VHH binders against Methionine aminopeptidase (map). Designs and how they scored, part 34

Target 1, 301 residues: Methionine aminopeptidase (map), of Saccharolobus solfataricus (p95963)
Amino acid sequence: MTEDELNKLLLAGKIAAKARDEVSLDVKASAKVLDICEEVESIIIENKAFPSFPCNISINSEAAHYSPTINDEKRIPEGAVVKLDLGAHIDGFISDTAITISLDSRYQRLLDASKTALEAAITNFKAGLSIGEIGRVIEKVIRAQGYKPIRNLGGHLIRRYELHAGVFIPNVYERGLGVIQSDSVYAIEPFATDGGGEVVEGKSITIYSLKNPNIKGLSSRENELIDFIYTRFNYLPFSERWLKEFSTNVDELRNNIKNLVKKGALRGYPILIEIKKGVVSQFEHTVIVKGDSIIVSTKSL
Key: E = the ipSAE of ESMFold2; O = the ipSAE of OpenDDE; V2 = 0.75 times the mean of E and O plus 0.25 times the DockQ between their complexes.

## First folded at step 16 (VHH; framework vhh_7d4b_2)

Design mm1 (from k6 with G105D; at its last look DockQ between E and O 0.94; V2 from the best seeds 0.84)
Fold by OpenDDE, look of step 16:
Structure mm1 (fold): chain B 301 residues (1-301), chain A 121 residues (1-121)
Amino acid sequence: as target 1 above (301 residues)
Amino acid sequence: QVQLVESGGGVVQPGRSLRLSCAASGFTFSYYDMGWYRQAPGKQRELVARISGSGGSTNYADSVKGRFTISRDNSKNTMYLQMNSLKPEDTAVYYCAAGRYHGMDLYWDHWGQGTQVTVSS
């Protein structure tokens, strides 16, 4: 990791943290989720970065992966537990962070569970440590609070222009997951719930990414869309909202996206829902491991 | 040390049934989503069926809905695929897989070596 690369990572983290901390204050009942996410993304862009992925705003039993669609009219319900998940990147150097806001004081302990777990994980995070031990730390904290960790959803290794780089950071102990590597970037994201502790896929997909740009048999228009996506987002996740310049016909755009997913050119990310419809909390930071030191790039200033 | 071992494959006539098993070891079985994939000669590997860690949620490819049933016994670290009304087009190598959501993306962390299923007259 060069100094320049580190600086870009740090700046990306700072920008994401700024967006998170500013916009989280706007999370309130009856607010449009589209407005919130557009503000997040706007702040990121205004600060000369790009979103790592579409702003996620998941509510109550939705654990992850809801991002507003074009002209989305969804609003935050009263008493909602809202997960705001966002990231900024500079030149592919990615940050990833999340915060949970509860509009119901009854869920404060649930929030504390995942928040405290994240802090504990970071405190123990170091090169050479078994990744499973991070899971142990997170699990212990969440369970001590009387909640369940999400077992099948966790953090991940991050690489340049690669949000998910194939290494899992668990919320429960498991052996054999490897060790934390120096000169690596990780997203740590404890999830806690009062439900079953497992997520399943919903039917809705609001986030996509380029999977295979070289699929054969695509129409000219489909190929144009693939080129458009690749040029702007590379292999990072995107929203249909970001494709407005390609086509103003929303139905046509959605149909093309759907077809490209079916053909294997695009990857769709279904909304993840807690299996027992429990309420979910999430907190997330990006951690840079550099030798014997760790840096939380997305910490609040 | 992680192992997924498929069994139960074989050669059957159309309309017959097979039951595949996948015995897992070396990881915490119940923490993982499990799935069956299949790959026919000259074709891409495709998801056949998936089951959540607790077994509370299942999903099937359209081509096998109503004919195949995925299940699991977490006490035995074993996943099953009951295949009824088999068709020649079901002929493939069937693979067991275990995965979790790495952030946004479902990764299949572990794979079996596969078991051959042949449906022919």
Scores: ipSAE 0.862, ipTM 0.934, lowest interface PAE 0.5, mean pLDDT 96
Fold by ESMFold2, look of step 16:
Structure mm1 (fold): chain B 301 residues (1-301), chain A 121 residues (1-121)
Amino acid sequence: as target 1 above (301 residues)
Amino acid sequence: QVQLVESGGGVVQPGRSLRLSCAASGFTFSYYDMGWYRQAPGKQRELVARISGSGGSTNYADSVKGRFTISRDNSKNTMYLQMNSLKPEDTAVYYCAAGRYHGMDLYWDHWGQGTQVTVSS
């Protein structure tokens, strides 16, 4: 990793942390989800970075992957447990971070479970450690609080313009996952729940990315959309909200996206829901492994 | 070492049934979504059915709904595909796969070598 690459990773992390910490104060009952996510994205852009993926707001048993749509009217319910998940990039050098805000104090211990698990995972994180041992640390903390980790959802290796680069950071103990590598960037994201500890796909898809820009037999309009997406977002996830410059006809835009997913040009990311409808908490940092040390790029300023 | 081993394939007449098994070893079976994929001659590999780690959620391709049933027995580290009312278009090599969510992406981390199913008279 060069010093220039490291500096971009650190700056992307600081900007994401700033957006996270400032906007979390606006997560209140009756607030529009769209307003919250646009504020996150605006802070990132005002600070000379770009969102590395659409801002997520996931409520109660929704564990992950809801981003508001065009003219979205969804509002934060009273007593909600809200996951705010966001990231920034500079030239494809990515940060990824999340917190949970509870509007119901009865869930504070659930929040503490995933937060403390993240802190413990970071304390143990080092080059050469078995990746499965990070899962052991997370699992132990969460189970000791009387909750379950979500076992089929976890953190990941990050590379330039690759939010999910193919290495899993588990929230439960596993063997045979290899070791943490130096000069690498990881997202660590414990999920805790009072439910069954497993996620399944919901129906809603609000986040997409390029899968294959070289699909043959597409219309001229479809190829134009692919070129627009590649030019603006590369392979990073995007929201329909970021495509208004391409088309103001929302129904046409949505139909084009649907067709491109069906044809394999785009990938859609369904929301993830706790299988027993238990409430979910999440905390997440991006960590950079450099030599024998780690740097938490998304730590609070 | 991770292994996924399919069995139960064969040649059957249309309208008949087959039951596929996928025996898993080398990983914590209950932590993974499991899936059956198939690849017909000259076609791309396609998802047939998927089952969550606990077995509490299933998904099916439209072409097999009502005819195929996916299940798993976590005590035996085995996934099954019961295939009823088989049609010639079900002819394919069937693969089992195991995966989980790396952030947003359901990654299929492990694959079997496949078992042939041929539906003809």
Scores: ipSAE 0.750, ipTM 0.879, lowest interface PAE 0.8, mean pLDDT 94
ESMFold2 (binder alone), look of step 16: mean pLDDT 90; pTM 0.906

Design mm2 (from k6 with S57Y G105D; at its last fold request DockQ between E and O 0.92; V2 from the best seeds 0.85)
Fold by ESMFold2, look of step 16:
Structure mm2 (fold): chain B 301 residues (1-301), chain A 121 residues (1-121)
Amino acid sequence: as target 1 above (301 residues)
Amino acid sequence: QVQLVESGGGVVQPGRSLRLSCAASGFTFSYYDMGWYRQAPGKQRELVARISGSGGYTNYADSVKGRFTISRDNSKNTMYLQMNSLKPEDTAVYYCAAGRYHGMDLYWDHWGQGTQVTVSS
């Protein structure tokens, strides 16, 4: 990793942390999800970075992967447990971070479970440590509080322009996952729940990414959209909200996206829902492993 | 050592049934979503059916809905695919896969070697 690459990772982390900490204060009953996520994304852009993926707001049993759509009218319910998940990048050097806000004080212990699990995981995180041991630490903390970790969703290796680079950081003990590597960037994201400890796909798809830009048989308009996506976002996830400059006709835009997913040019990411509809908490940091050192790029300033 | 071993493939006549099994070892089976993929000669590999770790959620390709049933027995570390009313277009190598969500990506961490299913008169 060069000094320039490290500096971009650190700056992307600081910008994501700023957006997270400032906007979390606006997560209140009746607030529009769209307003919250646009505020996050605006802070990132005003600080000379780009969102590394669309800002997520996931509520109660929604564990992950909802981002508002164009003209979205969804609002935060009374008593909601809200996951705010966001990230920034500079030239493809990515940060990824999340916080849970509860508008119902009865869920504070659930929040503490995933937050304390994250802190414990980071304390133990070092090059050469078994990745499964991180899962053990997370699992132990969450279960000691009377909750279940979510076992089929977890953290991941990050590389330049690759939000999910193929190495899993578990929330439960697991053997045979290899060891934490130096010169690497990881997202650590414990999920805790009072439900069954598993996520399944819901119906809503609001986040997409470029899968294969070389699909044949596309219309001229479809090829223009692929070029627009590649030029702006590379292979990073995006929202339809970021495509308004391409087309002001929302119905036509959505139809183009649907067709490109069907033809294999794009992939969609459904929301993830806790299998028993339990309430979910999440906390997440990006960590950089350099030599014998760990740097939490998304820590609060 | 992680292993996924498919079995139950063979040659059958149209309209008949087969039951595929996938025996898993070397990992905690119940922590993983499981899936059946198939690949016919000259075609891309396609998802046929998927089942959650607990077995409480299933999903099927449109081409097999109502004919195929995915299931799992976590006490035996085994996934199954019951394939009824088989058609020539079901002819393919069938692969089992195990995965979980790396953030947004359902990532298939482990794959079997495949078992041939041939539906021919």
Scores: ipSAE 0.768, ipTM 0.895, lowest interface PAE 0.8, mean pLDDT 94
Fold by OpenDDE, fold request of step 20:
Structure mm2 (fold): chain B 301 residues (1-301), chain A 121 residues (1-121)
Amino acid sequence: as target 1 above (301 residues)
Amino acid sequence: QVQLVESGGGVVQPGRSLRLSCAASGFTFSYYDMGWYRQAPGKQRELVARISGSGGYTNYADSVKGRFTISRDNSKNTMYLQMNSLKPEDTAVYYCAAGRYHGMDLYWDHWGQGTQVTVSS
């Protein structure tokens, strides 16, 4: 990791943290999720970065991956537990962070579970440590609070222009997951729930990414869309909201996206829902492992 | 060490049934979503069926819906694929996989070596 790379990572983290901390204050009942996410993404852009992925705003039993669609009219319900998940990148150097806001004081302990778990994970995070031990730490904290960790959703290794780089950071202990590597970037994102501790896929997909730009047999327009996507987002996740310059015809756009997903050119990320419809909390930071040091790039300013 | 071992494959006539098994070891089985993939010669590997850790969620490829049933026994660290009304088009190497959501991405962390299923008259 070069100094320049580190600086970009740090700046990306700072920008994400700024967006998170500013916009999280706007999370309130009856607020439009679209407005919130657009504000997040706007702040990121205004600060000369790009979103690592579309702003996620997942509510209650929605654990993750809900991002507003074009003209989304969804609003935050009264008493909602809202997960705001966002990230900024500079030149592919990615930050990823999340915060949970509860509009119901009854869920404060749930929030504390994942928040405290994250803090504990970071405290113990170091090069050479077995990744499973991070899971142990997170699991212990969450369970001690009387909640369940989500077992099949967790953090991940981050690489340049690669949001998910194939290494899982668990919320439960598991052996054989490898060790934390120096000069690596990880997203740590404990999820806690009063449900079953497992997420399943909903039927809605609101986030996509380029999977295979070399798919054959695509129409000219489909290929144009792929080029458009690649040029702007590379392999990072994107939203249909970000494709307005390609086409203002929403139906056509959605149809092309669907077809490209079907044909294997794009990947869709379903909304993840807690299996027992439990309420979910999430906190997330990006941590940079540099030798014996840990830098939380997305820490509050 | 992590292992996924498929079994139950073979040669059958159209309309017949097979039951595949995937025996898992070396990881906490119940924490993972499990899936069956298949790859026919000259074709891309495709998801056939998926089941969540608890078994409470299943998903199937359209081509196998109503014919195939995925299940799991966490007490035995085993996943199954009941394949009924088999068709020649089902001929492929079938792979079991274990995965979790790495952030947004359902990542298949572990794969079996595959078992051959051949449906022919």
Scores: ipSAE 0.895, ipTM 0.948, lowest interface PAE 0.4, mean pLDDT 96
ESMFold2 (binder alone), look of step 16: mean pLDDT 90; pTM 0.909
OpenDDE, look of step 16: ipSAE 0.868; ipTM 0.936
ESMFold2, look of step 19: ipSAE 0.759; ipTM 0.891
ESMFold2 (binder alone), look of step 19: mean pLDDT 90; pTM 0.910
OpenDDE, look of step 19: ipSAE 0.876; ipTM 0.937
ESMFold2, fold request of step 20: ipSAE 0.755, 0.751, 0.748; ipTM 0.889, 0.887, 0.892
ESMFold2 (binder alone), fold request of step 20: mean pLDDT 90, 90, 90; pTM 0.915, 0.913, 0.912
OpenDDE, fold request of step 20: ipSAE 0.891, 0.892; ipTM 0.947, 0.947

Design mm3 (from k6 with D33N G105D; at its last look DockQ between E and O 0.94; V2 from the best seeds 0.81)
Fold by OpenDDE, look of step 16:
Structure mm3 (fold): chain B 301 residues (1-301), chain A 121 residues (1-121)
Amino acid sequence: as target 1 above (301 residues)
Amino acid sequence: QVQLVESGGGVVQPGRSLRLSCAASGFTFSYYNMGWYRQAPGKQRELVARISGSGGSTNYADSVKGRFTISRDNSKNTMYLQMNSLKPEDTAVYYCAAGRYHGMDLYWDHWGQGTQVTVSS
């Protein structure tokens, strides 16, 4: 990791943290989720970065992966537990962070569970440590609070222009997951719930990414869309909202996206829902491991 | 030390049934989504069926819906695929896989070696 690369990572983290901390204050009942996410993304762009992925705003039993669609009229319900998940990147150097806001004081302990777990994970995070031990730390904290960790959803290794680079950071102990590597970037994201502790896929998809740009048999228009996506987002996740310049016909756009997913050119990310419809909390930071030191790039300023 | 071992494959006539098993070891079975993939000669590997860790959620490829049933017994660390009304187009090597959501992506962390299923007259 060069100094320049590190600086870009740090700046990306700072920008994401800024967007998170500013917009989280706007999360309130009856607010449009589209407005919130557009503000997040706007702040990122205004600060000369790009979104790492579409702003996620998942509510109550939705654990992850809801991003507003074009002209989305969805609003935050009263008493909602809202997960705001966002990231900024500079030249592919990525940050990833999340915060949970509760509009119901009854869920404060749930928030504390995942938040405290994240802090504990970071405190123990170091090169050479077994990744499973991070899971143990997170699990212990969440369970001590009387909640369940989400055991099939966790953090991940981050690489340049690669948001999910394969390595899993669990919220429960498991052996054989390898060790934390120096000169690596990780997203740590504890999830806590009062439900079953497992997520399943919903039917709705609001986030996509380029999977295979070289699929054969695509129409000219489909190929144009693939080129459009690749040029702008590379392999990072995107929203249909970001494709408005390609086509003003929303139905046509959605149909093309759907077809490209079916043909294997695009990947769709279903919304993840807690299996027992429990309420979910999430906190997330990006952690840079550099030798014996760790840097939380997305910490609040 | 992680192992996924498929069994139950073989040669059958069209319309017959097979039951595949996948015995898992070396990881916490119930924490993982399990899935069956298949790869026919000259074709890409494709998802056949998927089941959540607790077994509470399943998904099937359109081509096998109504004919195949995926299940699991977490007490035995075993996943199953009941294949009914088999067709020649079901001929493939069937692979067992285990995965979790690494952030947004369902990542298949572990794979079996595969078992051959041949459907022919």
Scores: ipSAE 0.778, ipTM 0.900, lowest interface PAE 0.6, mean pLDDT 96
Fold by ESMFold2, look of step 16:
Parts: sequence; structure tokens; C-alpha cells
Structure mm3 (fold): chain B 301 residues (1-301), chain A 121 residues (1-121)
Amino acid sequence: as target 1 above (301 residues)
Amino acid sequence: QVQLVESGGGVVQPGRSLRLSCAASGFTFSYYNMGWYRQAPGKQRELVARISGSGGSTNYADSVKGRFTISRDNSKNTMYLQMNSLKPEDTAVYYCAAGRYHGMDLYWDHWGQGTQVTVSS
């Protein structure tokens, strides 16, 4: 990677960490999820970056991938365990980070399980290490606390304008995943649960991305929407909340998105729910592998 | 070495049944979502059915709901597709796939070589 690319990764990480740490203090009972996620996204933009994906706010057994919709009225319940997942990019150089906040002190040990697992994974993270060994470290820490890691959800390789670049960073031991590469960027995101340790798709889809901009047979309006999406977000995930400049008619906008998903131009990302409705905790950092060392780009300032 | 090997394909008359199997090796089978995809000539590969690692959640394409049943036996590292009331439009190569969520993406890490199913009138 060039020095310029590294500087953009580092700055994107600092901005994401700032947004995460400032907004997490506002996660309280009765707060609107829309207000929380818009503040995250506003801090990122005010600091001259762009959100790398819509701010996620996932509650209790929702493990991941809910982002508020247009005029969303959802509020944080009392006693909630809340995952706030966010990221920033500068010219497609991405950061990805998450924190869990519990409004119920009885879940603090569950939070500590995934947090300590992340710290242990980072301590062991280096070029040439088997990727499966990171999963073993995470699994050992979480199970030692009496919880289960989520085995079918994990971290990932990141590339420019590619949030998920095809390499899995597991939360359980697994052989045959290759080795950690130098000059590479990874998201490490342990998930712990008091449930069954597996996620399944829920019904809500609130996050989308461009899949194939070259689909034939689209209407003029559909092609305009694809061009709008590509120009503003490239292949990074987006929310309907970010499409207001394209259309103020929410029902029309939602129908266009639905049709483009059906036609294969867009991909939708359903929420992920713990299979036994167990409570889920998550902590996440982006790490940059450079030579014999790593840099945690999303570490607190 | 990771392997997914489909079997049970063949030629069958409309209205009859067929059962596909996918034998897995070289990875921890129970950690993976499993899926059946199919591809007919000149068409895009499409998801037919999907099953969670524990087997506790299944999903089906609209075109096969009520006719096809996906299942798995984690003790035998095998996934199945029971295909009832077969129609000519079910004719395709059927592929086994194994995957997990890379963040938001259900990413299909492993694929089989496929087995042909032909439903002739």
C-alpha cells in the first residue's frame, strides 16, 4: 500500500473511533435509534469523511445489520443490550468498528466476553499467522466466560470500496482459511451470546448495495437510481435514508429498490438474529497489517 | 481438502420425486449454512433452498415452496434436497454450497461440481 493510502486508512479509523466513542454515550432508554445513527453519520461527515455503511443499531437478540429507515420511530427499550456498528471511508479506504452498550448491568459479563476476545485476537494478530488460530483465541476466551461465540458470522478482509473482500476472520477455530497477509486490512469482530451461537436471517432489510450496474431491461428511472447510487456510494452499502436527494416519494423509492433487488442490480442485507433469541454482544476493530506489526486504526483516541 | 459432492441426479418424469445428497468433507460442517442452487441453460444460477448450520432455519425459493424440502444430518456431514412433484422447469444442474456471514454478506465459501436433474415430459 502507498503512504497516502495508509494515511487515509488511519484517518478514517480515527474518525470512526471518534463517532463511536461520542455517540455511545447517548445510547439510553427511550432514545430514538434514528437520532443515534444520524448523529454517528453526521460526525463522520463533519470530520470530512463518509460513512462506509449505514450506522447499525442492533438490540438484544438482533446480532447485526439493522439500520434506521426513513422516519423510523424505533426507540431503545429499557434494559437493552445495544450493538452500535459504524464505519468511515476516505476515497474508499475503509474503517469498520463496533461497541456494545448494556442498559442492564446483568449483561456486563457477556459484554466482557466479546471485548476481551477482541483484545486477545488483536494481541495475537500478525502476518503469517493461520487465520483459524485467531478464531481459536476468540473461541477460547468466550467459552471460558460461559458463553458461545457465533460461529457462522465473523470478520472479514477489507479492500478499497470493498467492505467484504472474500476472506473470513472466524470466531471459532477452523483450519484451511489461509494466513493473515501483510499489506492488508481486516475487520475482527467477535460475537458472544447466551443463546445457541448461530445467526439466521430476520425479515427486515434496511441495508443495500450495488451488485450489478449493467443489468439490461431497466426503466429510465431505475437506471437513474443505479447511476445515483454508483456516483455516491460506489459498491459500499447504503440506506434508503441516503437517497432523499433522488426521490422525496418514499413509497416510490422503496418500490424502485425492491424491483432492483429482484432484477439483480442491488443486493439486500437482512438483519441477523440469534437462532435461540439469546442476547448478543459484539466488539470490533479494523486492523492494518504492515510488515511485522499491526495498527489498530479504530482504537480509542 | 474441502469437498462438496452432489449425487442423486437423473432423468425423471413430471410429477415424480427425486432426492439429492451433498456429502461434505474437509471442514467443520455444522459451522456452515448450506444451500442448493440450480442453473438451467441460458439462465442465471438461482438459490433453491438454504438451511442453517444447526438445521433450525430453512428458506425456499417461491417456485419450489411446498414441493422441495431441504434437510441435513450433521452426524453424516450430508445435506439433502427432497424434490417432489417435479416439473419440466425444475430441469437444471443442482449445486451444493456452504457459506457464512462475512459481516453482512452470506458468502458461499465452497461449491460442489453439480448434479444434473432432467424432468422430461
Scores: ipSAE 0.754, ipTM 0.891, lowest interface PAE 0.9, mean pLDDT 94
ESMFold2 (binder alone), look of step 16: mean pLDDT 90; pTM 0.914

Design mm4 (from k6 with G105D H110Y; at its last look DockQ between E and O 0.96; V2 from the best seeds 0.81)
Fold by ESMFold2, look of step 16:
Structure mm4 (fold): chain B 301 residues (1-301), chain A 121 residues (1-121)
Amino acid sequence: as target 1 above (301 residues)
Amino acid sequence: QVQLVESGGGVVQPGRSLRLSCAASGFTFSYYDMGWYRQAPGKQRELVARISGSGGSTNYADSVKGRFTISRDNSKNTMYLQMNSLKPEDTAVYYCAAGRYHGMDLYWDYWGQGTQVTVSS
């Protein structure tokens, strides 16, 4: 990792933390989810970065992967437990962070479970440690507070322009996952729930990414959209909200996206829902492993 | 140490049934979503069916809905695909896979070597 690459990672982290901390104060009953996520994304852009993925805002039993659509009218319900998940990048050097806000004080201990698990995971995080041991730390903290970790959703290795780079950081103990590597960037994201501890796919798809730009037989318009996506987002996830410059006809745009998913050029990311409809909390930081040290790039100032 | 071993493939006539098994070892089976993929000659590998770690949620490709049933027995670390009313277009190598969500991405961490299914008269 060069010093320049590290500086971009650190700056992307600070910008994401700024957006997270400022906008979380506006998460209130009746607020439009679109307004919240656009404010996150605007802060990131105003601070000379780009969102590394569409701002997620996931409510109650929705664990992850809802981002507002064009002209989205969804509002935060009374008493909601809200996961705000966001990230920034500079030249593909990525930060990823999340916070849970509860509008119902009865869920504070659920929030504390995932928050404390994240803190414990970071305290133990070091090059050479078995990845499964991070899962053990997270699992023990969450279970000790009377909740379940979500076992089939977790953190991940991050690489340049690659939000999910093929290494899983678990929320439960498991052997055989290898070791934490130096000179690497990871997202650590404990999920806790009062439900069954597993997520399944819902029906809504609001987030996409480029999967395979080499698909044959695309129309001229479809190839133009692929080029637009690659030029702006590379392989990072995107929202239809970010494609308005390409097309102002929303129905046409959505049809093009659906066709490209069907043809295998794009991937869609369905909303993830807790299997028993339990309430889910999440806290997340990006950590940089450099030599014998750990830097939490998304830590609050 | 991780192994996924498919079995139960073979040659069958159209309209008949076949049951595939995927025996898993070396990882905590119940923590993983499981899937069956298939690849016909000259085609890309495609998802056929998927089942959650607990077995409580299943999904199927449109081409197999109503004919194929995915299941799992977590006490035996085994996933199954019951394939009824087989058609020539079901001819493919069938692969089992195990995965979970790396952030947004359902990532298939482990793959089997595949078992051939041929539907021919």
Scores: ipSAE 0.786, ipTM 0.899, lowest interface PAE 0.7, mean pLDDT 94
Fold by OpenDDE, look of step 16:
Structure mm4 (fold): chain B 301 residues (1-301), chain A 121 residues (1-121)
Amino acid sequence: as target 1 above (301 residues)
Amino acid sequence: QVQLVESGGGVVQPGRSLRLSCAASGFTFSYYDMGWYRQAPGKQRELVARISGSGGSTNYADSVKGRFTISRDNSKNTMYLQMNSLKPEDTAVYYCAAGRYHGMDLYWDYWGQGTQVTVSS
């Protein structure tokens, strides 16, 4: 990791943290989720970065992956537990962070579970440590609070222009997951729930990414869309909201996206729902491992 | 030390049934989503069926809906695929896979070596 690379990572983290901390204050009952996410993304852009992925705003039993669509009218309900998940990148150097806001004081303990778990994970995070041990730490904290960790959803290795780089950071202990590597970037994201501790895919997809740009048999227009996506987002996740410049016809755009998903050119990310419809909390930081030191790039200023 | 071992494949006539098993070891089985993939000669690998860690959620490819049933016994660290009303187009190597959501993406962490299923007259 060069100094320049590190600086970009740090700046990306700082920008994401800024957006998170500013916009989280706007999470209120009856607020439009679209407004919130657009503000997040606007702050990121105004600070000369790009979103790592579309702003996620998942509510209650929604654990992850809801991002507003074009003209989305969804609003935050009374008493909602809202997960705001966002990230900024500079030249592909990615940050990823999340915060949970509860509009119901009854869920404060749930929030504390994942938040405390994240802190504990970071405290113990070091090169050479078994990744499974991080899971042990997270699990212990969440369970001690009387909640369940989500077992099949966790953190991940991050690489340049690669949000998910194939290494899993668990919320439960598991052996054989390898060790934390120096000169690597990780997202640590404990999830806690009062449900079953497992997520399943919902029916809705609001986030996409380029999977295979070289699919044969595509129409000229489909190929144009792929080029458009690749040029702007590379292989990072995107929202249909970000494709407005390609087409002002929303129906046409959505149809093209659907077709490209069916043809295997695009990947869709379904909303993840807690299996027992339990309420979910999440906190997330990006951690840079540099030798014997770690840096939390998305830490609040 | 992680292992996924498929069994139960073979040669059958159209309309017959087979039951595949996947025996897992070396990881905490119940923490993983499990899936069956298949790959026919000259074709891409495709998802056939998926089941959540607890078994509470299942998903099937349209081509096998109503004919195939995925299940699991976490006490035995084993996943199953009951294949009924088999068709020649079901001929493929069937692979067992285990995975979790790495952030946004379902990642299949482990794969079996596969078992051959041949449906022919």
Scores: ipSAE 0.862, ipTM 0.933, lowest interface PAE 0.5, mean pLDDT 96
ESMFold2 (binder alone), look of step 16: mean pLDDT 90; pTM 0.914
ESMFold2, look of step 18: ipSAE 0.784; ipTM 0.898
ESMFold2 (binder alone), look of step 18: mean pLDDT 91; pTM 0.916
OpenDDE, look of step 18: ipSAE 0.727; ipTM 0.879

